# VH-VL binders against G-type lectin S-receptor-like serine/threonine-protein kinase SD3-1 (SD31): the designs that were tried, part 4

Target 1, 127 residues: G-type lectin S-receptor-like serine/threonine-protein kinase SD3-1 (SD31), of Arabidopsis thaliana (Mouse-ear cress) (p93756r25to151)
Amino acid sequence: EIQLGSKLVVGENTLWVSNNGDFALGFFNPPGLLNRFSIGIWFNSNSIPYDQRKVVWVAGAGVVVSDNSSYFELTRNGELVLFDSLLGVPVWNSKTNRFSVSSALLRDDGNLVLLKDREEIVWQSFG
Short names: E, the ipSAE of ESMFold2; O, the ipSAE of OpenDDE; V2, 0.75 times the mean of E and O plus 0.25 times the DockQ between their complexes.

## First folded at step 1 (VH-VL)

Design g08 (framework fv_gevokizumab; at its last look DockQ between E and O 0.05; V2 from the best seeds 0.00; counts 0 for: pae E 14.3 > 2, placed apart)
Fold by ESMFold2-Fast, scan of step 1:
Structure g08 (fold): chain C 127 residues (1-127), chain A 123 residues (1-123), chain B 107 residues (1-107)
Amino acid sequence: as target 1 above (127 residues)
Amino acid sequence: QVQLQESGPGLVKPSQTLSLTCSFSGFSLTTSGVGVGWIRQPSGKGLEWLAHIYWNDDKSYNPSLKSRLTISKDTSKNQVSLKITSVTAADTAVYFCAHLSYGDYPRGYFDYWGQGTLVTVSS
Amino acid sequence: DIQMTQSTSSLSASVGDRVTITCRASQGISSYLSWYQQKPGKAVKLLIYYTSSLQSGVPSRFSGSGSGTDYTLTISSLQQEDFATYFCQQLNSYPYTFGQGTKLEIK
């Protein structure tokens, strides 16, 4: 489970990973954009060739951040926020501040969910 | 700087196995995300991707040729090898090896190529 | 297999011209497209990767653009050393496939 206050920073090259390891959530360079980073979920399995691992979800339909100090955070008020540290602005937000979010979970099916009371899904990445 | 050099027999007889070696410098196939591939070009024709191998021993083959292809690496010698079994005149081509680079996104690209080695299949 | 089609197999141009070479994929390739230059007796040279990213050491007169199925390589002011054959390649799905090539020649 991902706790409130948990943060992924571009320059730290860290991931949130599903329990079985099949999916990863993290920053990546979208094709054609050097030194720009999106946040997404992809298949993390070694059974899929390295160059064929597909991104299955991207925050904000591919919004980007500009530098290595930018971050993706599950805030203490229960929002997922993508923050561009160079521009000093959030570029994407889940807008879940009134949903009483207690944690997040990257499920083994690749769906990122926000949970109330650690069990009720109140938001999900998959439509 | 990245350099690759192909070596092969030059001439090979129909039905025999063709063995090719790519020797490289300027990078290591122990580096995460790095790979080496093989591409061929028959005289006066287009390019055809054959196979590639990544640092983690992930291998991919052109499906039309997969049963005849074997790609392998020798990390200590900085070499990648390709074997093609049961060759015919259709395998006559210039064979290239190329460095396969991957950024932080799940697709690679071939950035540096060897000069190519001509292989003729003839009795 | 994804078929890559370059609109012409040959193109005549003069030094100083703006030249465009086009490449079409039989299905969407998500911008995973590279452009290569090949001169007789020389190694194949990468010019552009990921549709529009210029390879280190490649002159700025080369640029790439496109999305979905339609892609273009542009040479803004042709130089003598640019007369060569140009190939596109999709790297979105296996097998990786190349266009047939466009030979850029004098006149």
Scores: ipSAE 0.105, ipTM 0.657, lowest interface PAE 5.3, mean pLDDT 88
Fold by ESMFold2, look of step 2:
Structure g08 (fold): chain C 127 residues (1-127), chain A 123 residues (1-123), chain B 107 residues (1-107)
Amino acid sequence: as target 1 above (127 residues)
Amino acid sequence: QVQLQESGPGLVKPSQTLSLTCSFSGFSLTTSGVGVGWIRQPSGKGLEWLAHIYWNDDKSYNPSLKSRLTISKDTSKNQVSLKITSVTAADTAVYFCAHLSYGDYPRGYFDYWGQGTLVTVSS
Amino acid sequence: DIQMTQSTSSLSASVGDRVTITCRASQGISSYLSWYQQKPGKAVKLLIYYTSSLQSGVPSRFSGSGSGTDYTLTISSLQQEDFATYFCQQLNSYPYTFGQGTKLEIK
């Protein structure tokens, strides 16, 4: 389960991982873009090299942020926010600050979901 | 419930500094992506965006007024302040503060406004 | 600066009418356009953001459309509480400029 306030930051090499380990969410550098990063979900397997991973979802349809402390956060008010620290603004968000989100979960099917009361899905990446 | 309230001097002499305070409740400037902006409306005229400040202290100013504007926040008091130096009659207006919500890439929007406070610059 | 023009300064209409209010930008604004309602003595109310996204708590009779430089706010069946002044705002580029407003009055 991903708790309110959890962050991924460009350059920290941390991931959000599904319970069975099959999927990961993290920053990646899109091909052909120097020092620009997107947030995506991919199949996470020890037998698949990192550079051959298949990204199955990208926040904001490929919106990018700079390598200047940019981050992806589940905020305390229940939004997923992709923030570009160079621009000083969010470049994408889930628009869920009014849904009483209590946590997030990267499911074993690769779907990132936002939960109310730890059970009710109020937003999902593949929806 | 999100609420904002402006506080200002009512009457200001030309060449003085106008100081405005926005006090708010129902949100915090510790929330990522949240900001407060200032907009003014001269009597019988349109609205003019002045400045805004985000939770991370990132600030933006209307370029035509930038040399005269200073925006700041006090997160512990849930307040945002705006100063306008060297005021003239053109600065007579109703001044609003507004909650600036982060939007879809790459812009925000002003979703909740205060009721406004009238400031008159009298020569 | 991007100029926002609301060509009509006032409109007269009756309860039940379909009303459209237009807003034109001096250059493309990539759909970063909001609509606001202002009544005397009350806080300004956001109706529509990003051209067509309805703010929570706003009645479904309000809708927005447009692209490029040309944008509209539509009220499908006018109610008594809808008599107010309506402003558009672009949020594509600083400064975030507003249209001059359209006052909607009882016929």
Scores: ipSAE 0.000, ipTM 0.530, lowest interface PAE 14.3, mean pLDDT 85
Fold by OpenDDE, look of step 2:
Structure g08 (fold): chain C 127 residues (1-127), chain A 123 residues (1-123), chain B 107 residues (1-107)
Amino acid sequence: as target 1 above (127 residues)
Amino acid sequence: QVQLQESGPGLVKPSQTLSLTCSFSGFSLTTSGVGVGWIRQPSGKGLEWLAHIYWNDDKSYNPSLKSRLTISKDTSKNQVSLKITSVTAADTAVYFCAHLSYGDYPRGYFDYWGQGTLVTVSS
Amino acid sequence: DIQMTQSTSSLSASVGDRVTITCRASQGISSYLSWYQQKPGKAVKLLIYYTSSLQSGVPSRFSGSGSGTDYTLTISSLQQEDFATYFCQQLNSYPYTFGQGTKLEIK
């Protein structure tokens, strides 16, 4: 479970991983862009070569940020925010502030969900 | 600060089992996405990946050595162990353990290494 | 297995030089390539991951590039502390494999 205030930063070695380890959420370089990053979810099986692993979800339909300490955060007010540090602005937001989000969970099926009262799904990546 | 330190017997006789321990600090194997791997280096030669283990006890082995390798973790002690059975002179090398990070999709890499421990296989 | 070849086993250079070390994979590795620095008696240090991503704390004089089977590590202006052995590693497929290493020596 991902608590409010959790943050992933470009260039750091952190991921949000499903309980069974089959899926991971983090920054990646979109094809052809080695110096830009998107935030997404991918199948994380060690039995599959890395070049065969596929992204199953990308925030903001593939919006990219610089590698200048940009970050993806579950804010304390319960929003997922992708922030471009170079531009100094958020470039994507789940807009879930009014849903009383208490936590997030990357499910074992690869679905990222935002939870109210740690139980009710109020937002999901696959929805 | 991430730190890793290898420990081993120094000397092992042929056909015996080599037991290595990696003690680490600055991270926990209870953290999702974290792994620890073993790499060795014979004198004057390149590096060879042996195995690694993840927080969820998922293990990967070098196929050329899989039958002889056993990797395990003790999360409470911040330790990862590697056993190599039926050792020969070819197993003489410096053995390293390293922190494994996935960082960016879809890759994992070894971002922090121990200083290594020399193991000599000799009768 | 994917073989990683560093055609240059040793290279002599002077402080201030621009140095390039090459690494070739036996098959395409889709930019899943890391570079490490090794010095005697010290822990191996990660320099570059995913071809061109600079590891935190590594000086900006280090850079990586490449695609397909051919990759390069570049030191724009060699410093005294950069004399060491450098290894490439592919992360594309199991087993992970390393190049033989390139020893960068003082001229």
Scores: ipSAE 0.009, ipTM 0.611, lowest interface PAE 9.7, mean pLDDT 91
ESMFold2 (binder alone), look of step 2: mean pLDDT 91; pTM 0.933

Design g09 (framework fv_gevokizumab)
Fold by ESMFold2-Fast, scan of step 1:
Structure g09 (fold): chain C 127 residues (1-127), chain A 125 residues (1-125), chain B 107 residues (1-107)
Amino acid sequence: as target 1 above (127 residues)
Amino acid sequence: QVQLQESGPGLVKPSQTLSLTCSFSGFSLSTRGVGVGWIRQPSGKGLEWLAHIYWDDDKSYNPSLKSRLTISKDTSKNQVSLKITSVTAADTAVYFCARMEGRYYYGSGSPFDIWGQGTLVTVSS
Amino acid sequence: DIQMTQSTSSLSASVGDRVTITCRASQSISNYLSWYQQKPGKAVKLLIYAASSLQSGVPSRFSGSGSGTDYTLTISSLQQEDFATYFCQQSYSTPLTFGQGTKLEIK
């Protein structure tokens, strides 16, 4: 489980990975764009070349951040936030601050969920 | 310590194919997010980007030269190669290779953070 | 293609001077701009990326600023080793394009 306060930073090349390792959530550089990064979920198999791996979800229909200090965070208020550090603004937010989120989980089916009381799904990437 | 070194023929005749090799150490093109590009500079002129290739074999070419350019990599040898067909005197330049880092998955790259010293290529009959 | 224009091809200065080099893009490049230093017989050196971020190992006297179409490289107190040619480059879209260069010369 992903705890409140957890961050992914573009420049750290870190991932949130499902329990079985089949899915990863992290930053990627969208095709055709230079030095722009989206946050997404993809099938995380070492047998599939990166240019052939399919992104199964992307935050905000493909919103981008601009630099290596930008981050994706599960905030202490229970929101998923994509923050562009170069521009100094959040570019996407799950808007779940009123849902009493306790944690997030990248499920083995690739669905990112926000949980209340570590049990109840109050938001999900797949709708 | 990261270093890149260009090698080329020094002199090539008009209409021939120019082949350049970039050999590097201190990093690998098997590393996620890493790329290598080629830039040239004719005597007394500015820098012109030619092509780049990333760790995942994603390639980009300068559209003005695309029909004449082929970029490839040999990850096991730590080498990136560029071929330019049908050369003319306008291709006389110093050719540089440089590392690009910061791409995580798809797309293109960050700035050229470490450069080779350059190799002079003269196109003359 | 995005044209990068540096307003001067050469600039004369003395050690200790504050030097500013300018770069203009033909369209907004959203801070996807880098500055490079080139000295004869040495590898080209990245100084600044993302318009204002100082590359590791580069002296703090170098700084970058700007947004949209207009960008500047500043050397706050010029040193002897800073006499070189400086290039800006956009990485907003392909083809990647460089300014024509500004040669910084001893007065």
Scores: ipSAE 0.013, ipTM 0.575, lowest interface PAE 8.3, mean pLDDT 85

Design g10 (framework fv_gevokizumab)
Fold by ESMFold2-Fast, scan of step 1:
Structure g10 (fold): chain C 127 residues (1-127), chain A 125 residues (1-125), chain B 107 residues (1-107)
Amino acid sequence: as target 1 above (127 residues)
Amino acid sequence: QVQLQESGPGLVKPSQTLSLTCSFSGFSLSNARMGVGWIRQPSGKGLEWLAHIFSNDEKSYNPSLKSRLTISKDTSKNQVSLKITSVTAADTAVYFCARGSYYRSSGTPYGMDVWGQGTLVTVSS
Amino acid sequence: DIQMTQSTSSLSASVGDRVTITCRASQDISNYLSWYQQKPGKAVKLLIYAASSLQSGVPSRFSGSGSGTDYTLTISSLQQEDFATYFCQQYDSLPYTFGQGTKLEIK
């Protein structure tokens, strides 16, 4: 379970991982864009051959950030935000600030969900 | 900014083990879907892919050579190494390392975008 | 293994010419093809990926086309610095395989 205020920072190389470890959410370099980073979810399990570890979701479908201090955050007001620290602006937002989000969960099926009262899905990556 | 540089023994005797090192800068092998591979080219001939190592330490080898090849990485030193055992004159070639991105299952895959200058290895008695 | 065949190992041309280099795969590679340029004493350079996508920093006179098994690299107006050897490479399946190369020579 991912709490409000949790961040992934490009330069820290950290991940949010599903309970069984089969999926990870984190930053990656899109093909050809070495100093640009996208946020996405991919198959992470060692039981899946590397060539078959598919990125199953990307925030904003091609949105990138430009430096190591950029971050992806579940904000205190319940939004998922991708922030470009070099530009000083958010480049993508889930726009869930009025959904009463209490936490996020990367499910064992790879679906990232935002939960109200820790049980009701109010937003999902697979939508 | 991104650079790769190969180093090797130059000359190696038949039956010995050939050890090559690729030192790189301007990127890191980490949680990004990135890897470093080795390619060789005998004089006047084409390119032959040998092996690739990915940021998560997974490895792929050319099946025709896999019993002789070992690829490894040292992320703290930004280095990737390749060992080839039991070398013969057929292993005489220029050896290149190159960075590659392999997002086959998500988006269009990318080729090997930055290569080193190559290092010549001669197998001779 | 997928075999990559370039129609010729050498091709003569003059500055200003439109040049085409062809590459054929032994099976459908679904556009997972790159083109590379190799000059003596220099690092190999990626020109085109995904059959038709121009790599950043590569001059617009280079273009790629094709699908399935047949692919082409085109140089719309050849420049002096373009005399080099060109290789196609499939990355649809392991092992990655290259064409034999086409050396572009001064006519």
Scores: ipSAE 0.000, ipTM 0.536, lowest interface PAE 12.5, mean pLDDT 84

Design g11 (framework fv_gevokizumab)
Fold by ESMFold2-Fast, scan of step 1:
Structure g11 (fold): chain C 127 residues (1-127), chain A 123 residues (1-123), chain B 107 residues (1-107)
Amino acid sequence: as target 1 above (127 residues)
Amino acid sequence: QVQLQESGPGLVKPSQTLSLTCSFSGFSLSTSGVGVGWIRQPSGKGLEWLAHIYWDEDKSYNPSLKSRLTISKDTSKNQVSLKITSVTAADTAVYFCAHKTYEYGSGRAFDIWGQGTLVTVSS
Amino acid sequence: DIQMTQSTSSLSASVGDRVTITCRASQSISTYLSWYQQKPGKAVKLLIYYASNLQSGVPSRFSGSGSGTDYTLTISSLQQEDFATYFCQQGYTLPWTFGQGTKLEIK
């Protein structure tokens, strides 16, 4: 499970990974864009070159951040937030601050879920 | 249970367009991680991958044939179609469709295949 | 494109034999290798995925091994139903490519 306060930062090569390791969530550089980063979920294989990985979900329909200090965070008030540090504003959020989120889980099927009381799904990446 | 069945014209004349349909049951192309591919086999020869399509409309084609191939899906009908333009005698083969997935360490294998449909290109 | 080469196009064996079929990739494919069985008039059947994992429903006499560029399918004790053509396939990089096939024939 992903705990409240957990953060991914552009440039740190950190990932959130499903329990069986089949899926990863992290920053990637969309094709054709220099110094622009999106947050997404992809099939996580040590044998697949990064640029050939299949992205199955992107936050905000592919919204980008433009700074190495930008981050994706599960905030302590229960929101997933994509923050652009150069602009100083969030560019996307899950809007789940009133849903009593206790944790997040990247499921083995690639679905990112937000959980209430560590059990009830109150938000999911698959629509 | 997962099942796939190919259908095609059987006989096509050189220079025409070949249209193939894969009809399936036991899974949905709306399910994340699921795809369907096309593979062909000329008589007495090996297998050649042609194209695949995934649940999210991501498509890949064999580069040697890409200009002639179009793959599409109709999720509501449980069908995947492949069109091959400007056919020649070299396109005479058995055409297979097959299920594939990236889930659970599948190695990108084609795990369940249709029986195949023979297409002969002849004037 | 990655070329997949099976060491022989045909191999003769008898029931009860230990049979080994080999497959070599033109570059490392990091165990993204599958083995298939094809019998005349039957659907192609997946036997092994990720080089060494047995597909559900496949008899335990089949096993796969290998790493890097060199891979092997082994049938520990050949049965009459195993006379078929066997193909390897790499799933490491597009386009997906198959070996030329090895036809296992009655000796």
Scores: ipSAE 0.000, ipTM 0.529, lowest interface PAE 16.7, mean pLDDT 85

Design g12 (framework fv_gevokizumab)
Fold by ESMFold2-Fast, scan of step 1:
Structure g12 (fold): chain C 127 residues (1-127), chain A 123 residues (1-123), chain B 107 residues (1-107)
Amino acid sequence: as target 1 above (127 residues)
Amino acid sequence: QVQLQESGPGLVKPSQTLSLTCSFSGGSVSSGSYYVGWIRQPSGKGLEWLAHIYYSGRTSYNPSLKSRLTISKDTSKNQVSLKITSVTAADTAVYFCARDKYSGSYTEAFDYWGQGTLVTVSS
Amino acid sequence: DIQMTQSTSSLSASVGDRVTITCRASQDIRNYLSWYQQKPGKAVKLLIYAASSLQSGVPSRFSGSGSGTDYTLTISSLQQEDFATYFCQQYDSYPRTFGQGTKLEIK
């Protein structure tokens, strides 16, 4: 489970991983863009080169951030936020601040969910 | 210290394929720390980026030339190669290979360059 | 493609002069800009990356500034070895593009 306040930072090469390790959530470089990063979920396999990953979900579809200090955060008020640190603004938000989110979970099927009371799904990436 | 050395045919005839090789020493073309790219410069003109290859084998090409370009790497020889098909007089240039520093997700700049190799396209 | 324009193709200067070379991008490149020095018969040398970061080993008389679409390379006190051609380059998006170059010549 991903706790409130948890961040992924572009420059840290960190991932949120499903319980069985089959899926990863993290930053990736979209095709054709140099130094632009999207947040997404992909099938996590060491046999697949980084740039050939099959991405199953992307936050904001085409939304990008542009520097090493940009981050994806599950905020303490229960929102998923993609923040562009060079621009100094959030570029995407789940808008779940009134859903009483307690945690997030990247499920073994690749679905990122936000949970109320650690059990009730109140938001999901697979819509 | 890292060194890059280009080699090419010097002279190539129009319509033929131009093959260039970049030899890498003091570093590795399979290292996760950088990209390797090709840049050219026609006489008295500016620099033109041609292609990149990442340590994973991912490639990127200048769209204006993409149909004629193939970049590849041979990790056992520590070499990066570029092929340009159907050459014309417009491909006459000094060709450089260069290392682009990369820190996981972040491309920065061409921090080491080869000395360049002149290619003339002429019959 | 992003076009990079250096406002002058040549500048004449004397040793000891403060020299500024400008580079303008056709769109916002978010500080993904490098400056290079090219001398005949020598390898191209990286001077500045990320618009303002000095490459290790480069003399402190070189500095970069700017943001958005407008960038400047400054040489605070020109030395004999600095007579060369200077290129800017954007690495915001593919294809990577260079300015046409500014040749710094002896006055």
Scores: ipSAE 0.015, ipTM 0.619, lowest interface PAE 6.4, mean pLDDT 85

Design g13 (framework fv_gevokizumab)
Fold by ESMFold2-Fast, scan of step 1:
Formats: structure tokens, C-alpha cells, sequence
Structure g13 (fold): chain C 127 residues (1-127), chain A 127 residues (1-127), chain B 107 residues (1-107)
């Protein structure tokens, strides 16, 4: 489970991973864009070359950040925020500040969910 | 160090055109997502948003004043100008310029407020 | 135009109080709301943007909440320097409109 206040920073190459390890959430460099990073979810397998992995979800339908200090955070207010540190602004937000989010979970099916009371799904990346 | 400074006439006669200039440093209007807005405040009253201009030359005006307002920028000089035609005593106010941050991404609009303001310049409309 | 109404134009409080300032929009503004602080002789200061995001450098005692039409600024433990006028502002659509302001006064 991902706790309030948890961050992924572009330059740190860290990931949030599903319990069985089948899916990873992290920053990647979208094809055709130089020095731009998106946040996404992909099937996490060492048998698939990096350039051939399939991204199954991206925040904001592919919004990008431009700096190694940019981050993706589950804020203490219960929002997922993608923040561009060079521009000094968030470029995407889940807008879930009303729903008493207690944690996030990257499920074994690749669905990122925000949970109330660690059990009730109040937001999800899939549909 | 981001700074904005308003300049304009202290006194303008009714029916004349008021011209205001915002000079700034520490940022550029060539930067994506950056804009400058104008706000005014009559003595003892609230804030009224007048107009803004963004890095991509996108402009918006307060509809109640639109026929009298013209906003322009000179990116190379780090200046934004506002003209108000046919002034009356109702235009007597302190005029502020402020940096705006906002981005249109993935079909949504994200606005991050007016994060740095000038000190304001008093304009009195009187014969 | 979207009208922004703050429930009171003035509010008396003491240092150490929890203070709540409320703001209502005439229609839904989808959390496109900012809070500003204005002190005599000083530049206007952004406190909160996007309804609940704390501006860098602003003390953590300030917080924002709300959605739709109803929004709240909370100061968890009022300090002497917090006596000021507070404005909400919607940015859902132009013209960006401000509430009338709430002046925090010493009780």
C-alpha cells in the first residue's frame, strides 16, 4: 500500500509496484519527446525490452513534466498530483480531496486505486 | 527573485485613456504556462480582475470592461501594458499586475493562482 | 459572471484560535479556487490554489477545502501576523471573480 505523502521523483528512478510484482507505476520518457517525462503504469517484466513495454495507463492522457526534480505524489490531502518542478506548477491532479483518501494501491491487475478506510475504492485509473 | 512593478499616471482626466505598464524580472513571458494579469481595487473596496495575457498571446478581458480594455505584451522588454479608454471617476483605484500560472493539458485547464503581485499604483480620475 | 460570496465581511478572533472563512460560488467552479491574503502596505499574497494546494512558503497552519460551490479557508492556530483581509477567487471561467473579502480583526 502507498501511504499519504509518498512521492516518486523523476531523477530517483523509483517505482510503485503491485503486490505480485506484475505491474509498475513510474516515470518514463515518451517516444518522440526529448527530456520530457510522463507518469504511467506498465506490465513489469524483465523479459520485455524497455522500448517494447506497453504502457497501459498514463496520467492526464500523457501530460509531461520537464525536470529531474519533478514528482508524482499522493498528497496528505488525498490527491494524486503530477508536479513540474521546472515550471513550478502541477500539470495533473486526481481532484480527490473530498473523499477522505487513506492510501493508494496499485492492484495486481494494473488498476491504480485510491482507498477510503483502506478498503473502499473512491477513484481508479481504469474507466 | 521574481518581481513585478506597475507604472502609470497618478492623475487622469475623465474621458481620457489610462495607460499602465507592468515591468517584471525573474521570469519570462516566453515560458510556457506563464501569464500576467491586471487587477484593481478602489479605496476600501474589493478586488476586480481586469484582463490577462499569456506566453502564447492568449488574452481574456473582463466582459463588463472589454470594450474599453486593451492588453499587450513585449516579451523582449519583460513588459505587459493595459490601456483603459474613456475613464470616469469609477476607474479611480489602485492597479496591480500579477504573475499568473496556468496550463492546458490533456483537455483540461489548470490554473495555479496569481503567485507574485506588484505593490500597486494609485490612479485617480479627476478633473 | 460567477459571483463569489464570503459569508462575512469581518470576523473577530484571538491569537491561537481556529479560524474558518467560507466562500460560495453562484455555480460550480470545479475546485478552480484560490485564496489570497492582503495586508495594508504589503503586496497581496497567494495562500492556496486549486482549492486545497498550499502555495510554497506559506505556513502549514493554512489549509483549504471544498468542491462544487462551497469552499473554506482554515487557519488552525491564528498568529499575530495573520490579522489581514482574505479573498477567495474563482478561475473556472473569465472574468476571474473575487469574493468581497473577510477582514480578520483582533477580538
Amino acid sequence: as target 1 above (127 residues)
Amino acid sequence: QVQLQESGPGLVKPSQTLSLTCSFSGFSLSTSGVGVGWIRQPSGKGLEWLAHIYWNDDKSYNPSLKSRLTISKDTSKNQVSLKITSVTAADTAVYFCARERGIAAAGNYYYYGMDVWGQGTLVTVSS
Amino acid sequence: DIQMTQSTSSLSASVGDRVTITCRASQSISSYLSWYQQKPGKAVKLLIYDASSLQSGVPSRFSGSGSGTDYTLTISSLQQEDFATYFCQQSDSTPYTFGQGTKLEIK
Scores: ipSAE 0.000, ipTM 0.586, lowest interface PAE 13.0, mean pLDDT 86

Design l01 (framework fv_lumrotatug)
Fold by ESMFold2-Fast, scan of step 1:
Structure l01 (fold): chain C 127 residues (1-127), chain A 120 residues (1-120), chain B 107 residues (1-107)
Amino acid sequence: as target 1 above (127 residues)
Amino acid sequence: QVQLQESGPGLVKPSETLSLTCTVSGGSISSYYIHWLRQPPGKGLEWIGVIYYSGSTDYNPSLKSRVTISKDTSKSQVSLKLSSVTAADTAVYYCARGGYSSSWYYFDYWGQGTLVTVSS
Amino acid sequence: EIVMTQSPPTLSLSPGERVTLSCRASQSVSSYLVWYQQKPGQAPRLLISDASNRATSIPARFSGSGSGTDYTLTISSLQPEDFAVYYCQQRSNWPLTFGQGTKVEIK
C-alpha cells in the first residue's frame, strides 16, 4: 500500500509494485523523446523482455515531464500529481482532493486505485 | 558488471557498408538503451544513434540516410551498419549503454572501441 | 544542433594543482550536461552526470557545477592518473553533442 506523501522521482529509479510483483508503476522514457519521462504501469515479469513489455496505462495519455527531479506523488490532499520540476508546474493531476483518499494500491491486475478508509475505491487508472 | 564488446572488420573499402556488432554481457540488452558513437583518430566524439527496448531507433541527422542500428536479443547483440563509407568514416567505433539511473542519454558503460579504417 | 565549446584546449599542470575545465553550450542545456574522462587508447569513462552528480567509483576530488549555458569540471588536487582528455556532452536536445575536449597534460 502506497501512503499519502509517497512519491517517485525521475532520478531515483524507484517503483511502486503490486503485492505479487506482477505489475510495476514508475517512470519510463518513451522512445524518441529525449529527456522526457512518462509515468506508467507495465507488466513486471522477468520472463517478459523489455522489448515485449506492454505499458497498460500512462498518466494523461502520454503526458511527459523533464528528467530533472520531476516526480509523481500521492499528495497529503489525496491527489496523484505529476510535477515537472524544471518547468515548475504540475502537468497532470487525478483531481481527487475531495474524495477523502487514505492510500493508493497498485492491484495485482495492474489497476492503480485510490482508496477511502483503505477499502473503498474512489478513483482508478482503468476507468 | 555490464560489459560491451565491439567486433567487425577493421578495414572497409570506400563505397562499401561498414558492419559492426556489439555483444553485451552481464545484463540484458532488452533492459538498456544501446548507443553507437565514433571518434576519428586524434579528434572528438560523435554520437551516431541509439536503439531502444522496442527496437525503435534514433539517428544523428548528419548520418541518418546511411545508418541502420538493429538488435538480436537472443544473441545479446546490437549491430551497426553504415553504408557508402568514405575516408571521413575512419574512426574508433564504440557501443555504449545509456545510463540506468533514469537518464538513458549519457553513457555509463562503454565497449573498448574498434578501429575501422576506410581505405582502398 | 547545440554546439558545445570547451576551453582551454590544453592545460599543462603538475600533480597537486587545482584544475578547472570549462564547457559552454550555444543555448541552455538545463543542467543536462555530462563529463567524461578519456585516457590514450581507452574508451571514455563517465565522471559526472547532470552537471553535478558524481558517478559511482569516481573520486571525490572530481566535482561539477554550472547551469544554463556555462559548466565547470573541477579537480581539486590533480593526481598522476588524472592526466587525460576531458569531454563534456549535452543531452538536452537532439542530436546528442560533445565538446571538442580539453587535454590535461603533465607540465
Scores: ipSAE 0.014, ipTM 0.620, lowest interface PAE 7.6, mean pLDDT 86

